# Designs tried in a protein design chat: VHH binders against EKC/KEOPS complex subunit cgi121 (cgi121). Part 38

Target 1, 174 residues: EKC/KEOPS complex subunit cgi121 (cgi121), of Schizosaccharomyces pombe (q9p7j3)
Amino acid sequence: MILPLFPETQVHVFVYENVSNCAAIHEQLISQNPIYDYAFLDAATILYKKQVYSAIIRALEDRRDEQMKTKTIHSEVILSLSPKTEISSAFRQFSMTKKSKNIVVVKIDSKLTEEEEFERLDKLVEGNRVEFSDEELQKLIDFKVLKKNYKLDPSTLENPLASILSSIALRGYS

## First folded at step 20 (VHH)

Design pm8 (from pl1 with S108G)
Fold by ESMFold2, fold request of step 21:
Structure pm8 (fold): chain B 174 residues (1-174), chain A 123 residues (1-123)
Amino acid sequence: as target 1 above (174 residues)
Amino acid sequence: DVQLVESGGGLVQAGGSLRLSCAASGFTFNAYAMYWGRQAPGKGREWVSGITWRGRSTLYASSVKGRFTISRDNAKNTLYLQMNNLKPEDTALYYCAAGIFPFSTDFGDYDYWGQGTQVTVSS
């Protein structure tokens, strides 16, 4: 995908359901295996494509301006999803865990086509790829988790897009 | 209760300058990307410029690049467009818009629009 503000940065986003090896992936992430250099998100925390792209755009803007708070662009995407500034809280709330069942996987600075990146990723993830779309994401979200992560009240949960995206925008500035 | 109110338009001779303002209310201004568009008589809407929520990234249509400067003051909830070296083809109704998504050149992604301020550039 090409973002108008970052035309030289190739981004791919994949969604997997029914992933059986999250514990193995998690071990590789802890050991910082460079083959696993992606952002692995728990799909239970992601409701919209725009939610993911808002975090990506924020992370890229912060990288360009030398304002990143984490060590990699992929960890910065995870932080950028969070309304809170504490890095450990963002990872606890949004990262894939050993017990996750469905995941969203983000690759920034890919030098591969989407198909080529998928072929690489598919060797790492034991699960079923589904479309990165609002329709598929809505099947995988946990609304209790979403409400907790973004502190949404019941009336806002009917249409939470603006609340979620404003939280991503305002982290550290509100 | 959302309002976007443009001002600063008027009649100016070619080569001149104008500064447009867009006063915003009824939403959290610093959570929104802001944009300028324009519409000349008998033409469709033209995307002019955009700026991210904190003002750190901007983009311009090729027709105005180098002549126009978008900026924002989040403390005053105000968006600006400095227009220099104006040409007769810049004559249009200029309107501001807001979108909660951090940046898009697609008008379909925008949430709020102003009514516009007329800019007329005489030769």
Scores: ipSAE 0.845, ipTM 0.925, lowest interface PAE 0.8, mean pLDDT 94
Fold by OpenDDE, fold request of step 21:
Structure pm8 (fold): chain B 174 residues (1-174), chain A 123 residues (1-123)
Amino acid sequence: as target 1 above (174 residues)
Amino acid sequence: DVQLVESGGGLVQAGGSLRLSCAASGFTFNAYAMYWGRQAPGKGREWVSGITWRGRSTLYASSVKGRFTISRDNAKNTLYLQMNNLKPEDTALYYCAAGIFPFSTDFGDYDYWGQGTQVTVSS
């Protein structure tokens, strides 16, 4: 997909459920294996497509403006999901863990079609691909974790989308 | 109570300039992308310009690119549209809009709208 603000940057987002090898993937990420050049998110922490895209847009802006806080665009996407400024906190909150079962995978700067990228990623992820949609994400979300990550309370839960996106937008400003 | 109040419209001659303002209240302005749209008589609403919540990115319709400049002052909760080299085809009711999702050119993604300010450009 092409974002209007970043026409030269192709982005792909994939969702996998029932992933059996998250621990193995996690080890590769720790080892900084370049084959795993993606942002691997725990699907339990993602409720909306717009949540992911908001983080991507923020990360891309920061990269363009040479204001990234992390080393890679994919790590910056993870940071951009968080209402906290600490990188370690963002990763603990949103990054795939060894115990994850469902994941959202983001690829920035892809030179491949979505199908081609999927074929590459499918070699790395042992799970079932599902549609990247709010409906599917809603099935995978852990509301306890979501509420914790964004400090959602009964008032902010009246409009979860606005609350989450506001948190993303206001990181470092409030 | 959310409000978006546009101002600065009026009658100008072709080649003239106007500066529109949109005063926002009742929501966290800094968290929203802001947009301008317009609607000419007998036509549908046209997307004009947008700016992200931090003001770092802007986008313009091809019809206004190079002539219009969108900006925002988050400290004042105000959106601006500087319109230069105005043309008769720019005549329209100009709307300010806010959207929590950055960034969309789809009107359906916007959460709040103003009532609009009239811009009329004479030949």
Scores: ipSAE 0.912, ipTM 0.947, lowest interface PAE 0.5, mean pLDDT 96
Fold by ESMFold2, fold request of step 21:
Parts: sequence; C-alpha cells; structure tokens
Structure pm8 (fold): chain B 174 residues (1-174), chain A 123 residues (1-123)
Amino acid sequence: as target 1 above (174 residues)
Amino acid sequence: DVQLVESGGGLVQAGGSLRLSCAASGFTFNAYAMYWGRQAPGKGREWVSGITWRGRSTLYASSVKGRFTISRDNAKNTLYLQMNNLKPEDTALYYCAAGIFPFSTDFGDYDYWGQGTQVTVSS
C-alpha cells in the first residue's frame, strides 16, 4: 500500500489470530533481531483499519518533520496509537506481549509486495492470517481494553471511531 | 450541529486570483483533515486539495498544482484556498469537506461537507 501523502513509503498490515508463539516473537523483539523489524500490536487493542492507518500516518509525518520520540518508525507507530505522551505507557497498552493471542503486524518501508512480505512474516508467526478489515478486527478486540486505553464513555463505545482517531490526532496538542 | 460554510467566491477575470474560506463549527477542527473539492456545471465532483489536521502535509490535484494553495488556521477553525492564475476551466462550485481520518483522496472517507461557494472565471 502507498499512502497518498507518502508516495515513497510502502506499508503493509497483517492480522493473525490464534498465535501460538508470541513469547518467542517477543524474545526476538527484545533482542532487536532485524528479521523481526515490524510493529507487533496486540489485536485486543485495535478496532478499526483507520485506527492503524491514522497511527501510521502520524508516525510518518513526525518522521518526515524530525519530531519522532522513539528510535524506529515501527516503535513510533506504537507510540502514535496512544492518547498519552509517555512512551512506556504506549508500549504497555498497545504492543503484543508474551501472552497475546491475536496480533496486528505493521511493516513500514517495505521493499516487497504484500504477498512477498506475507511469505516472510508467515515464517515468523505461528497463527492464522485473517483479512485486515474492520469485520475481522471487531472479532478480536477487547472492548474493556479499548475503553481503558482511550477513556471512552459507555455511550461512545457504540461508535468510538471519531473519539479514537481524535485521541491519535491530538496527543501532545490538546 | 456541524457546519462548514464556504465564502469568498465570485466572478473573476482569467489570470486573476481569489481566496476562499471555509468556516467550521460543531466539531474539534484540529482533529480533522480538511479538503477542497469542486463541481463544474454538468460534471462530476473533482478532488482539488487536502491538508492534514495540523497543516504539515498538503496535496493537490495535478490540474491545480502550482496555482492553488490550501492552508488552515486552527485557532480560527478556518480552512482556506488561495487560487492564483485562474482559468475558465476552474469555474465550479467549490466546497470544503472534513474527515476524521488523517488523509484520504477518496470522497467516501469524508465525514462533513459544506454547501459550496460559486467561482466563475471569465475569459
């Protein structure tokens, strides 16, 4: 996928359910193994495609303008999902953990087609790929986690898109 | 209670300039990407330009690039389109739109629309 504002940057997003090896992936991420250079998100925290793309667009805009707060574009995507400015809070709230069951995986600056990137990622993740779609994401979300992460009222939980995307847009500017 | 109200349209000679404004109310303006579109008589809608929520990124249709400049003033909740070197083919109803998603060139992704302001460019 090429975003209109960032025509030089290829982005892929994958969703896996029933992942059995999150602990192994987590160990590789801590070791900063370059083969695992992706953003691994806990799918329990992701409700919309637009939620993920909003964080990606913010991270890319901040990278271009030298306003990144983290060391890599993938860690910046994780920060950009958060309404809070503290980096450690964003990682605790949105990153895949050793106990995660379903994940959303983001690749920025890919030099591969979606199919080629999938073939590489599929060697790393032991789980079932599902479509990156709002329909599939809604099966994997934990609404209690979503409510806590974005401080949503019960009435807002019916259609939280604007609240979530506003939080991503306004972090540090409200 | 969301409103987008365009102004600044009118009759202008070819080669001239015009500045459009879009006053926004009823939503958190600086959380939204903003856009201009236009519709010529008897034609479909044409995407003109867009700007991200803090104004740091812009994009233009090839037909207007270099002649039009989109900008926003988040303190005034106002979007602008500076149109220079106007041509008769720029004659259209110009309308602004807002989308909570940070940037899309697809009209289907937009949340709010203005009614438009007419721009007529005479030869």
Scores: ipSAE 0.837, ipTM 0.921, lowest interface PAE 0.8, mean pLDDT 93
Fold by OpenDDE, look of step 20:
Structure pm8 (fold): chain B 174 residues (1-174), chain A 123 residues (1-123)
Amino acid sequence: as target 1 above (174 residues)
Amino acid sequence: DVQLVESGGGLVQAGGSLRLSCAASGFTFNAYAMYWGRQAPGKGREWVSGITWRGRSTLYASSVKGRFTISRDNAKNTLYLQMNNLKPEDTALYYCAAGIFPFSTDFGDYDYWGQGTQVTVSS
């Protein structure tokens, strides 16, 4: 997919459920294996497509303006999901863990078609790909985690999207 | 209550300039992307320009690119549209809009709309 604000940057997002090798993937990420150059998110923390794209857009803006806080664009996406400025907090909140079962995978600067990228990623992830949609994300979300990550209360739960995106937008502006 | 109030419209000769303002209230302004749209008589709504939360990114319709400049002052909860080298084709009611998503050219993604300010460009 091409974002209107970043026409030169191709972005792909994939969702996997019932992933059996998250621990192995995590180890590769720790070792900074370049083959795993993706943002691996815990699907339990993602409720909306717009949540992911909001983080992507913010990360891309930061990169463009040379204001990234993290080392890579993918790590910046993870940071951009968080209402907190601390990188470690953001990773704890949103990054895939060894215990994750469902994941959202983001690729920035892809040179491949979505199908080609999927074929590559499919060699790395042992799970079932599902549609990247709000419908599927809602099946994978952990609302307890979501509420904690974005400090959602009963009043904001009426419109979680607005609250989540506001949190992302206002990070660093409090 | 959410309000978007446009101002700055008027009659101007071709080649002239106008600066539109949109005063926002009733919502967290800096958490919303802001947009300008316009509607000429007998025509549908046309997307004009957009600006992201922090004002770091902007986009323009091809018809206004190079002539219009969108900006925002989050401290004043105000959106602006500097319109230079105006043409008769720019005659329209100009609307301000707000959307919670960082950026979209789809009107369906916008949450709030103003009532509009009339811009008339004479030949």
Scores: ipSAE 0.911, ipTM 0.948, lowest interface PAE 0.5, mean pLDDT 96
Fold by OpenDDE, fold request of step 21:
Structure pm8 (fold): chain B 174 residues (1-174), chain A 123 residues (1-123)
Amino acid sequence: as target 1 above (174 residues)
Amino acid sequence: DVQLVESGGGLVQAGGSLRLSCAASGFTFNAYAMYWGRQAPGKGREWVSGITWRGRSTLYASSVKGRFTISRDNAKNTLYLQMNNLKPEDTALYYCAAGIFPFSTDFGDYDYWGQGTQVTVSS
């Protein structure tokens, strides 16, 4: 898709469930294999589409303004999901791990159509693609992890979307 | 209670300028993207401009690009719209809106709206 603020940047987001090779993917990421140039997120930490897109928008603003805190746009997306400023914390909170079973995969600056990108990614991920929707994300979320990551309490849980997006927006804001 | 209160509207001659303000209260202003919309009599609501929560990015409708400037002061919880080289077709009720999702041109994604301020541009 194309974001209104960044019309020259094509973004694709995919969701996989029951992924059997997260450990293998993780090893490739550690090795910085360029074929795995994506942001691999643990789906257990993602509740809304707007959560992902908010992070993407912030990351793209960072890149445009030459204010990225991380080395790559995809790592910046991961950081942008976090209410914490520490990169290591953001990755611990939101990135795919060897033990992950369900993942959200983000591609920035894609030169391919969504279907073409999917075909490419499908060679890397051994799992079942599901729709990138709030409905499907809600099936994969771990609310314990979500509450921990965004420090949600009974009050903020009345409107989780606003609470999460507010946390993303306010990271590092003093 | 959430409030968005627009001001600065009025009658101005074509080619003139106005500066609209929107004072926000009752929510975390700097966590929201802010927007301007307008509605002329007998017409539907038109998207005018938007700005992200920290003011780093802005977007304008083609009809106002180059003439209008959106800005915000998060310390004052205020949104602004500088309107230059006004035209009769700019005559409308101008609304301020807030959306927790940055960024959308879809009115359905906005959470709060003001009551509007009238801008009238005479020929």
Scores: ipSAE 0.911, ipTM 0.947, lowest interface PAE 0.5, mean pLDDT 96
Fold by ESMFold2, fold request of step 21:
Structure pm8 (fold): chain B 174 residues (1-174), chain A 123 residues (1-123)
Amino acid sequence: as target 1 above (174 residues)
Amino acid sequence: DVQLVESGGGLVQAGGSLRLSCAASGFTFNAYAMYWGRQAPGKGREWVSGITWRGRSTLYASSVKGRFTISRDNAKNTLYLQMNNLKPEDTALYYCAAGIFPFSTDFGDYDYWGQGTQVTVSS
């Protein structure tokens, strides 16, 4: 995908369900293995495509303007999903863990087609790829986790998009 | 209630300049991307320009790039469009719009619209 504001930056997003090797992936991320240079998110925290793209756009804007708070663009995407400025909290709330079952995987600055990037990623992830769509994300979300992460009340849970995207926009500015 | 109120339109000679304003109220202005669109008589709506919620990124339709400048003042809840080197084909009703998603050129993604201000460019 090419974002209108960042036309030279190729982005791919993949969704996997029923992932059996999150613990192994987690170990590779801790070891800083460059083959695993993606943002690995817990799908239980992601309800909308626009949620992920809003975090990506914020991270890219912050990178361009030298305002990133983390060391990589992929870690900055994870931070950008959070309503809070604390980096450790953002990772605990949104990153894939050893216990995750479904994941969303983001690659920024890809030099590969979606098919080529998928081929590489599929060697790393033991699970079933599904479409990156609001329909598939809705099947994987945990609404209890979503409510907690974004402090949503019951009436906001009926249409949470604006509340979620406001949180991403306003972190550190409100 | 959400309100977007455009102003600054009028009659101007070709080659001239004009500055449009869009005053916003009833929502958290700095959480929204903001946009200008226009509609000439007898034509469909045309996307003109957009700006991210803190003003750090902008985009323009090719027909206005280099001549128009979008900006925002989040302290005043106001969006602007500076229009230079105006041409008769710029004659249109100009609308501002707001969208919670930080950037889309698709009118269907926007949440709020103003009523518009008329710009007429004479030869």
Scores: ipSAE 0.810, ipTM 0.909, lowest interface PAE 0.8, mean pLDDT 93

Design pm9 (from pl1 with D111N)
Fold by OpenDDE, fold request of step 21:
Structure pm9 (fold): chain B 174 residues (1-174), chain A 123 residues (1-123)
Amino acid sequence: as target 1 above (174 residues)
Amino acid sequence: DVQLVESGGGLVQAGGSLRLSCAASGFTFNAYAMYWGRQAPGKGREWVSGITWRGRSTLYASSVKGRFTISRDNAKNTLYLQMNNLKPEDTALYYCAAGIFPFSTDFSDYNYWGQGTQVTVSS
């Protein structure tokens, strides 16, 4: 998929459910294995496609402007999901954990087609791929975690999309 | 009460310039990408330009690229469109719009619209 603001950057997003090897993937990420060069998100924290894409766009802007706060574009995507400026907080909030069962995987700067990237990723993830859609994400979300991550209250829950995207946009603004 | 109020339109000769403004209120301006669209008589609405919430990225339709400049002042909750080297085909009602999702050229993704300001370019 190509973003209109970044026509030279190929982005792929995949969703896996019932993943059995999240712990193993997590260990590879900790060891910084280059073949795991993705952003691995806990699907329990993602409600909308636009949430993911908003974070991607923010991260890409920051990279272009040489203002990334993290080392890699994929870690910057994770940070960009968070309303908090602390990197550690963002990772605790949104990154895949050893206990995760459902994940969203983001690839930035892909040189492959979506199908080719999937074949590559499928060798790393032991789970069932599902469509990257709001409908499928809604099946995987943990609203308790979502509410905590974005500090959603009864008023902001009236329009969760706007609240979430606003939080992403306003990170670093007081 | 959300409001987007465009101003700065008018009648100009071909080759002339105009500066449009869009004053926003009733929502968190800094959280929204902003856009300009236009609609000429007898035609559908055309996408003109967009700018992300922090003003770091801009995009233009091919028909206006190099002539129009979109900008924003978040401190003033105002969107601008500097239009140079205007052509008769630029004649249209110009709308500003706000979208919570950065970035889309699809009008259906926009949350708020202004009433529009008329720009007329004579030959």
Scores: ipSAE 0.911, ipTM 0.947, lowest interface PAE 0.5, mean pLDDT 96
Fold by ESMFold2, fold request of step 21:
Order: sequence, then structure tokens, then C-alpha cells
Structure pm9 (fold): chain B 174 residues (1-174), chain A 123 residues (1-123)
Amino acid sequence: as target 1 above (174 residues)
Amino acid sequence: DVQLVESGGGLVQAGGSLRLSCAASGFTFNAYAMYWGRQAPGKGREWVSGITWRGRSTLYASSVKGRFTISRDNAKNTLYLQMNNLKPEDTALYYCAAGIFPFSTDFSDYNYWGQGTQVTVSS
């Protein structure tokens, strides 16, 4: 997918399943190790490619306009997934934890091709790369978590795309 | 029931101006990116312009950049296209569209389309 509003900002998204070293990655994120400068998301919270790209576009718009609420573009993506304005809630609900098993990893402002960025990331993540696709994401989602995070009711759980994207769009404006 | 209703078209002399409006109802307007497209007789739809849900980002086709301005008023659920320095090649049926994804130039990503308003630019 191409981001026409930000054509000079290279973005890569990777999905890993069966990750064995989330605790080690989490330690590096707490230490602010620049090699780990990615957004690490728990795949149990991500159902659609468009969910991730909507958060990315919101974060990039806020960065351009100097309206970011967090310190990095990657942390801003995590906040932008949330329907709520509280930063701590967004990280608790969407970030990879030490106990995560499957993750979605976002790199913004990459100077590398997708495969070059993958080679770098693959040295950090002990797991199996799968395609960033709605088909793969739907195998990794936890629908109970999704329902809680976006306050979905049974009628919207059948096709929740519009409700999820609306929540991302309206945070702070509803 | 979702409706997008365009208005403001008409006949105008080359070099003139028109302002198109698109009144929206039946959906949460400020959660949607909004777009203008156009279709000249015997041609396919051409993407013209788009604007993100809060109006902070816009993009224009090269053929209209500098002459057309897209804007939105989220309090009135209305999208606008200010068209200046009009040329005969701008003659077309102009359509507004809405997409829940925050921005795409791909028509297949859009959720709703209006019926269009005719703009005719005389030489």
C-alpha cells in the first residue's frame, strides 16, 4: 500500500508469529536501545492492515503539525491505535508485552528496502515472519481483546472495520 | 441511509470560477476522508482531490493543482471544491466521495459516492 499524503516517508510493517523473545525485546525497549526503534504491537489487538495504516497516517499527520503527544513517531503510532486519549492505556492495550506470542512491527522513516529492513529486524526477533495481510492477521487476533479495546457490540463484530477506523479517527474529537 | 448530494455546477466562461458543495448525511462525516472526482463525456473517472477527516491534509491531481482548492466544514457536514481559472478541459460531471480509510487515491477504497453535478466551461 502507498501512503500518498507522505510519499517521502518510507514505512514497513512486519508480522511475526510464535515469538520466543518478547521479554528480551521488551527490556531493550525500556532501555531505549536505538537498534529497537520500531513500534512493537501485540498482534492479538490487530485485525486489519487498514487498522495499522490508519494509526500510521494519524501519527504522521500529527508529527507534521507538531501535535504529537509522545516522544517518538513509533510511540505515537501506538497511541494512535487507541480510541482513548490516555497514553498509558494505549500502551497497555496495544503494545507488545513480555508475554506476547505474535507481534506486528512498524518501522517509519526507514532508509532501507523492505527486505533490507527485514534482515535487520530478523536479527532482533526470534519468531516466524508471516505476510502482513488481513488473512494472516485474522489468524492472530483475539476477538475478546478487540471487542474490549474498541467497545464493539455483537452487531459490529461481524464486520468491525468501519467501527475500528472511526475510533482511530475520532479519538479526542467525539 | 447515506447520501452525498453535490451542487453548485453550471455553465461558466473560461477563466471563471465556481464553488461546488457536497452535502453529506447518514454517516459520521468527521470520521471520513472526502474526495472529488470528475468524468468528462466518453472518458473514465478522473481523481481530482482529497482531504483528510479533519481537513489538515489535502492532495490534488496535477491537472488542477494551484487552481482548485478542496475544503470541508465538519460542523455542517459539507465538502467544498473552489474552482478558479476554469478551462474547457475542466468540463465534466463532478462527484464527491467518502472513504473511512484516512486517505487513498484508489477509487476502490471509497465507501460512498454522490450522483454528481455538471460543470461546463465555455471557450
Scores: ipSAE 0.829, ipTM 0.918, lowest interface PAE 0.8, mean pLDDT 93
Fold by ESMFold2, fold request of step 21:
Structure pm9 (fold): chain B 174 residues (1-174), chain A 123 residues (1-123)
Amino acid sequence: as target 1 above (174 residues)
Amino acid sequence: DVQLVESGGGLVQAGGSLRLSCAASGFTFNAYAMYWGRQAPGKGREWVSGITWRGRSTLYASSVKGRFTISRDNAKNTLYLQMNNLKPEDTALYYCAAGIFPFSTDFSDYNYWGQGTQVTVSS
C-alpha cells in the first residue's frame, strides 16, 4: 500500500516472532540510542496491517501540522495506536516490553530499501522475521489484550476492524 | 441504517459552477475519510477527491485540481464538492463514499457508497 497523502515518506514495517533479546532492545530505547530509532510494538496488540498504517497516517498528519505530543515520529506512532490521550497509557498498552515475545517494528523516513533496512534491523533483533500480513499478525495477536486495549464490544469481537480504526481516528475527539 | 445521499447535480453550461452535497447518517461520520468519485457515460469509475476524518488533508485527481474543492462539515455530517469552471468532460454521475481507513485512493478500501447525482455540462 502506498501512502497517497505522504508520497515522499518511506515507511517499512517488519514483524519478528520468537524474539529473545527484547530486554536488551528495551534498554537501548530507554537510552534513546539513535541506532534503535524505530517504533517497537508488541505484536500481541496488533491484529491488522490497517491498524498499523492508520496510526502511521495519523502520526504523519500530526507531524505535518505541528500537533505531535511526543518527541519522535516513532513514539508518535505508538501514541496514535491508542484510544486514550495519555502518553504513558499508550506506551504501556502497545510498546514492546522486556517480556515481549513477538514484535512489530516500524521505520518512518527510511532512506533505505526494505531489504537494506531489514539488514540493519536484523543486527539489532534476535528473532525470526515473518511477513507483515494480516495472516501472520493473526497468529501473534492476544485477543484478550486487544479487547482490553480498545474496549471492544462482544458483538464486534469477530470483526473488530472498524472499532479499532475508529478508536485511532477519534482519540481526543469523542 | 447507513445512508449517503448526494444532491446538487444538474445541467450546467461550460464555465459554470455546481456545489454537490452528500448527507451522511447511520455511522460516526468524523471517524471516516470521505471521497468523491465519478463515472462518465461509457467509461470506468474515476477517483476525484478525498478528505481525511477531520478535514486536515485533501487530495485531488489531476483532472480537477484547481477547479474542484472538497470539504466537510462534521457537525452536519455532510460532505461537499464545489465544482468551478466546469467542462463538458466533467459530465458524469458523481457519488460520495466513506472509508474507515484514514485515507486511500483504492475503492476496495471504502465501506459505504452513495447512489450518485448526475452532473451534465453542455458546451
Scores: ipSAE 0.811, ipTM 0.913, lowest interface PAE 0.9, mean pLDDT 93
Fold by OpenDDE, look of step 20:
Structure pm9 (fold): chain B 174 residues (1-174), chain A 123 residues (1-123)
Amino acid sequence: as target 1 above (174 residues)
Amino acid sequence: DVQLVESGGGLVQAGGSLRLSCAASGFTFNAYAMYWGRQAPGKGREWVSGITWRGRSTLYASSVKGRFTISRDNAKNTLYLQMNNLKPEDTALYYCAAGIFPFSTDFSDYNYWGQGTQVTVSS
């Protein structure tokens, strides 16, 4: 898809459930294999599409303004999900781990169609693709993790979207 | 209570300029993207411009691009719209809006709206 603010940048987001090779993917990420040039997120930490896109937009702004804190745009997306400024914290909070079962995969600067990108990614991820939707994300979320990551309290749990997005927006500014 | 209060509207001749302000209160201003919309008599609401929460990105409708400039002062919880080279077709009630999503041109994504300020451009 194309974001209105960044018409020259194509973005794709995929969701996989029951992924059997997260450990293997993780090793490739550690080794910085360029074939794995994606943001691999733990789906247990993602509740809304808007959460992901908020992070993407923030990351893209930072890149445009030459203010990225991380090395890659994909790592910046991961950082941008976090209310914390520490990169290591952000990765611990949101990045796919060896133990992850469900993942959200983000591709920035794709030159492929969504289908083509999927075919490419499907060779890397051993799992079942599901729709990138709030409905599907809601099935995969770990609310304990979500609450911890964004410091959600009972007053915000009924509709955590605003709190989550505010946290993303205010990172480094409050 | 959330409030968005627009000001700065008025009567101006074609080719003239106006600067609209939108004073926000009751919510975390710097966490929201801000927008201007307008509605002319007998017409639907038209999207005019938007700015992200940090003020780093802006977007304009094609009809106002190059003439209008959106900006914000997060310290003052205020949104601005500098309107230059105004045209009669710019005559409308101008609304300020806030949305929690970083940026959207879809009105349905906005959370809060002001009451509007009238801008009238005479020939």
Scores: ipSAE 0.901, ipTM 0.943, lowest interface PAE 0.5, mean pLDDT 96
Fold by ESMFold2, look of step 20:
Structure pm9 (fold): chain B 174 residues (1-174), chain A 123 residues (1-123)
Amino acid sequence: as target 1 above (174 residues)
Amino acid sequence: DVQLVESGGGLVQAGGSLRLSCAASGFTFNAYAMYWGRQAPGKGREWVSGITWRGRSTLYASSVKGRFTISRDNAKNTLYLQMNNLKPEDTALYYCAAGIFPFSTDFSDYNYWGQGTQVTVSS
């Protein structure tokens, strides 16, 4: 996918359900294995495609303007999902853990087509790829986690998109 | 209540300049991307320009690039469009819009719209 504001930057997003090897992936991430250079998110925290793309766009603006707070663009996406400025809190709440069952995987600056990147990623993830769509994300979300992460009240939970996206937009500015 | 109110339109000679304003109220302005669109008589809506939440990124339709400048003042909840070197083809009703998604050129992604201000460029 090419974002209109960042035409030189290829972005791919993949969703996997029933992932059996999150613990192994997690070990590779902490060892900083370059083959695993993706953002691995817990799908229980992601309800909308626009949620992920809003975080990506914010991270890319911050990279372009030399305002990143974390070491890599992929870690910056994880931070950018958070309504809070604390980096450790963002990772605790949005990153894939050893116990995750479903994941959303983001690749920024890909030099590969979507299917080529998928073939590479599929060798790393033991799970079933599903479409990156609001329909599939809705099946994987944990609404209790979503409510906690974005401090949503019950009336907002019927249509939380604007609340979630405004939280991503306003982190550090409101 | 959400309001987007455009001003600054009028009649101007080809080659001239105009500055449009869009005053926003009733929503958190700095959480929204802002846009200008236009509609000429007998034509569909045309996307003109957009600007992200804090004004750090902008994009323009090819027909206006280099002549128009979008900007925003988040302290005043106001969006602007500076239009230079106007041509008769720029004659249209100009309206602003707001979208919670940080950037889209698709009108169906937008949340709020103004009623518009008329710009007429004479030859």
Scores: ipSAE 0.827, ipTM 0.916, lowest interface PAE 0.8, mean pLDDT 93
Fold by OpenDDE, fold request of step 21:
Structure pm9 (fold): chain B 174 residues (1-174), chain A 123 residues (1-123)
Amino acid sequence: as target 1 above (174 residues)
Amino acid sequence: DVQLVESGGGLVQAGGSLRLSCAASGFTFNAYAMYWGRQAPGKGREWVSGITWRGRSTLYASSVKGRFTISRDNAKNTLYLQMNNLKPEDTALYYCAAGIFPFSTDFSDYNYWGQGTQVTVSS
């Protein structure tokens, strides 16, 4: 996918369910294996496509403006999902863990087609690919976690999208 | 109540300039991307420009690129459109819009719209 604001940056997003090797993937991420140059998100924390893309856009803006808070664009995407400024908090909130079952995988600056990137990623992830859609994400979400991450209250549950995206937008603003 | 109120429109000669303003209220302005659209008589609504919630990124339609400048003041909850070197084909009702998703050129992604301000460019 090409974003209108960043026409020179190719982005791919994949969703996997019933992943059996999240622990192994996590170990590779800790060891900073360059083959795993992706943002691995816990699908339990993602409800909308626009949530992911909002974070991506924010991260790309920060990179362009040389204002990233993290070391890599993929880690910046994870940070950009969070309403909190602390990097550690963002990772605890949204990053894939060893216990994750379903994941969302983001690739920034891909030089491959979506299919080629999928073939590459499919060698790393042992699970079933599903469509990156609000419908599929809704099946994987943990609303308790979502409510906690974005401090959603009953009044915001009528339009959780607006609340989530507002939280992303307002991070770091006081 | 959510309100977007456009101002600054009027009659101007070709080659002239106008500065449109859009005053926002009733929602968290700095959480929204902001946009300008326009509708000329007998034509459909045309996308003109957009700006992200932090004002760091902007985009323009090819028809106005190099002549129009979009900006925002989050402290004042105001969106602006500086229009230079105006042409008769720029004649239209100009609308301000807000979208919670940054960034989209699709009108269906926008949440709020103003009533518009008329811009007329004479030859």
Scores: ipSAE 0.910, ipTM 0.947, lowest interface PAE 0.5, mean pLDDT 96

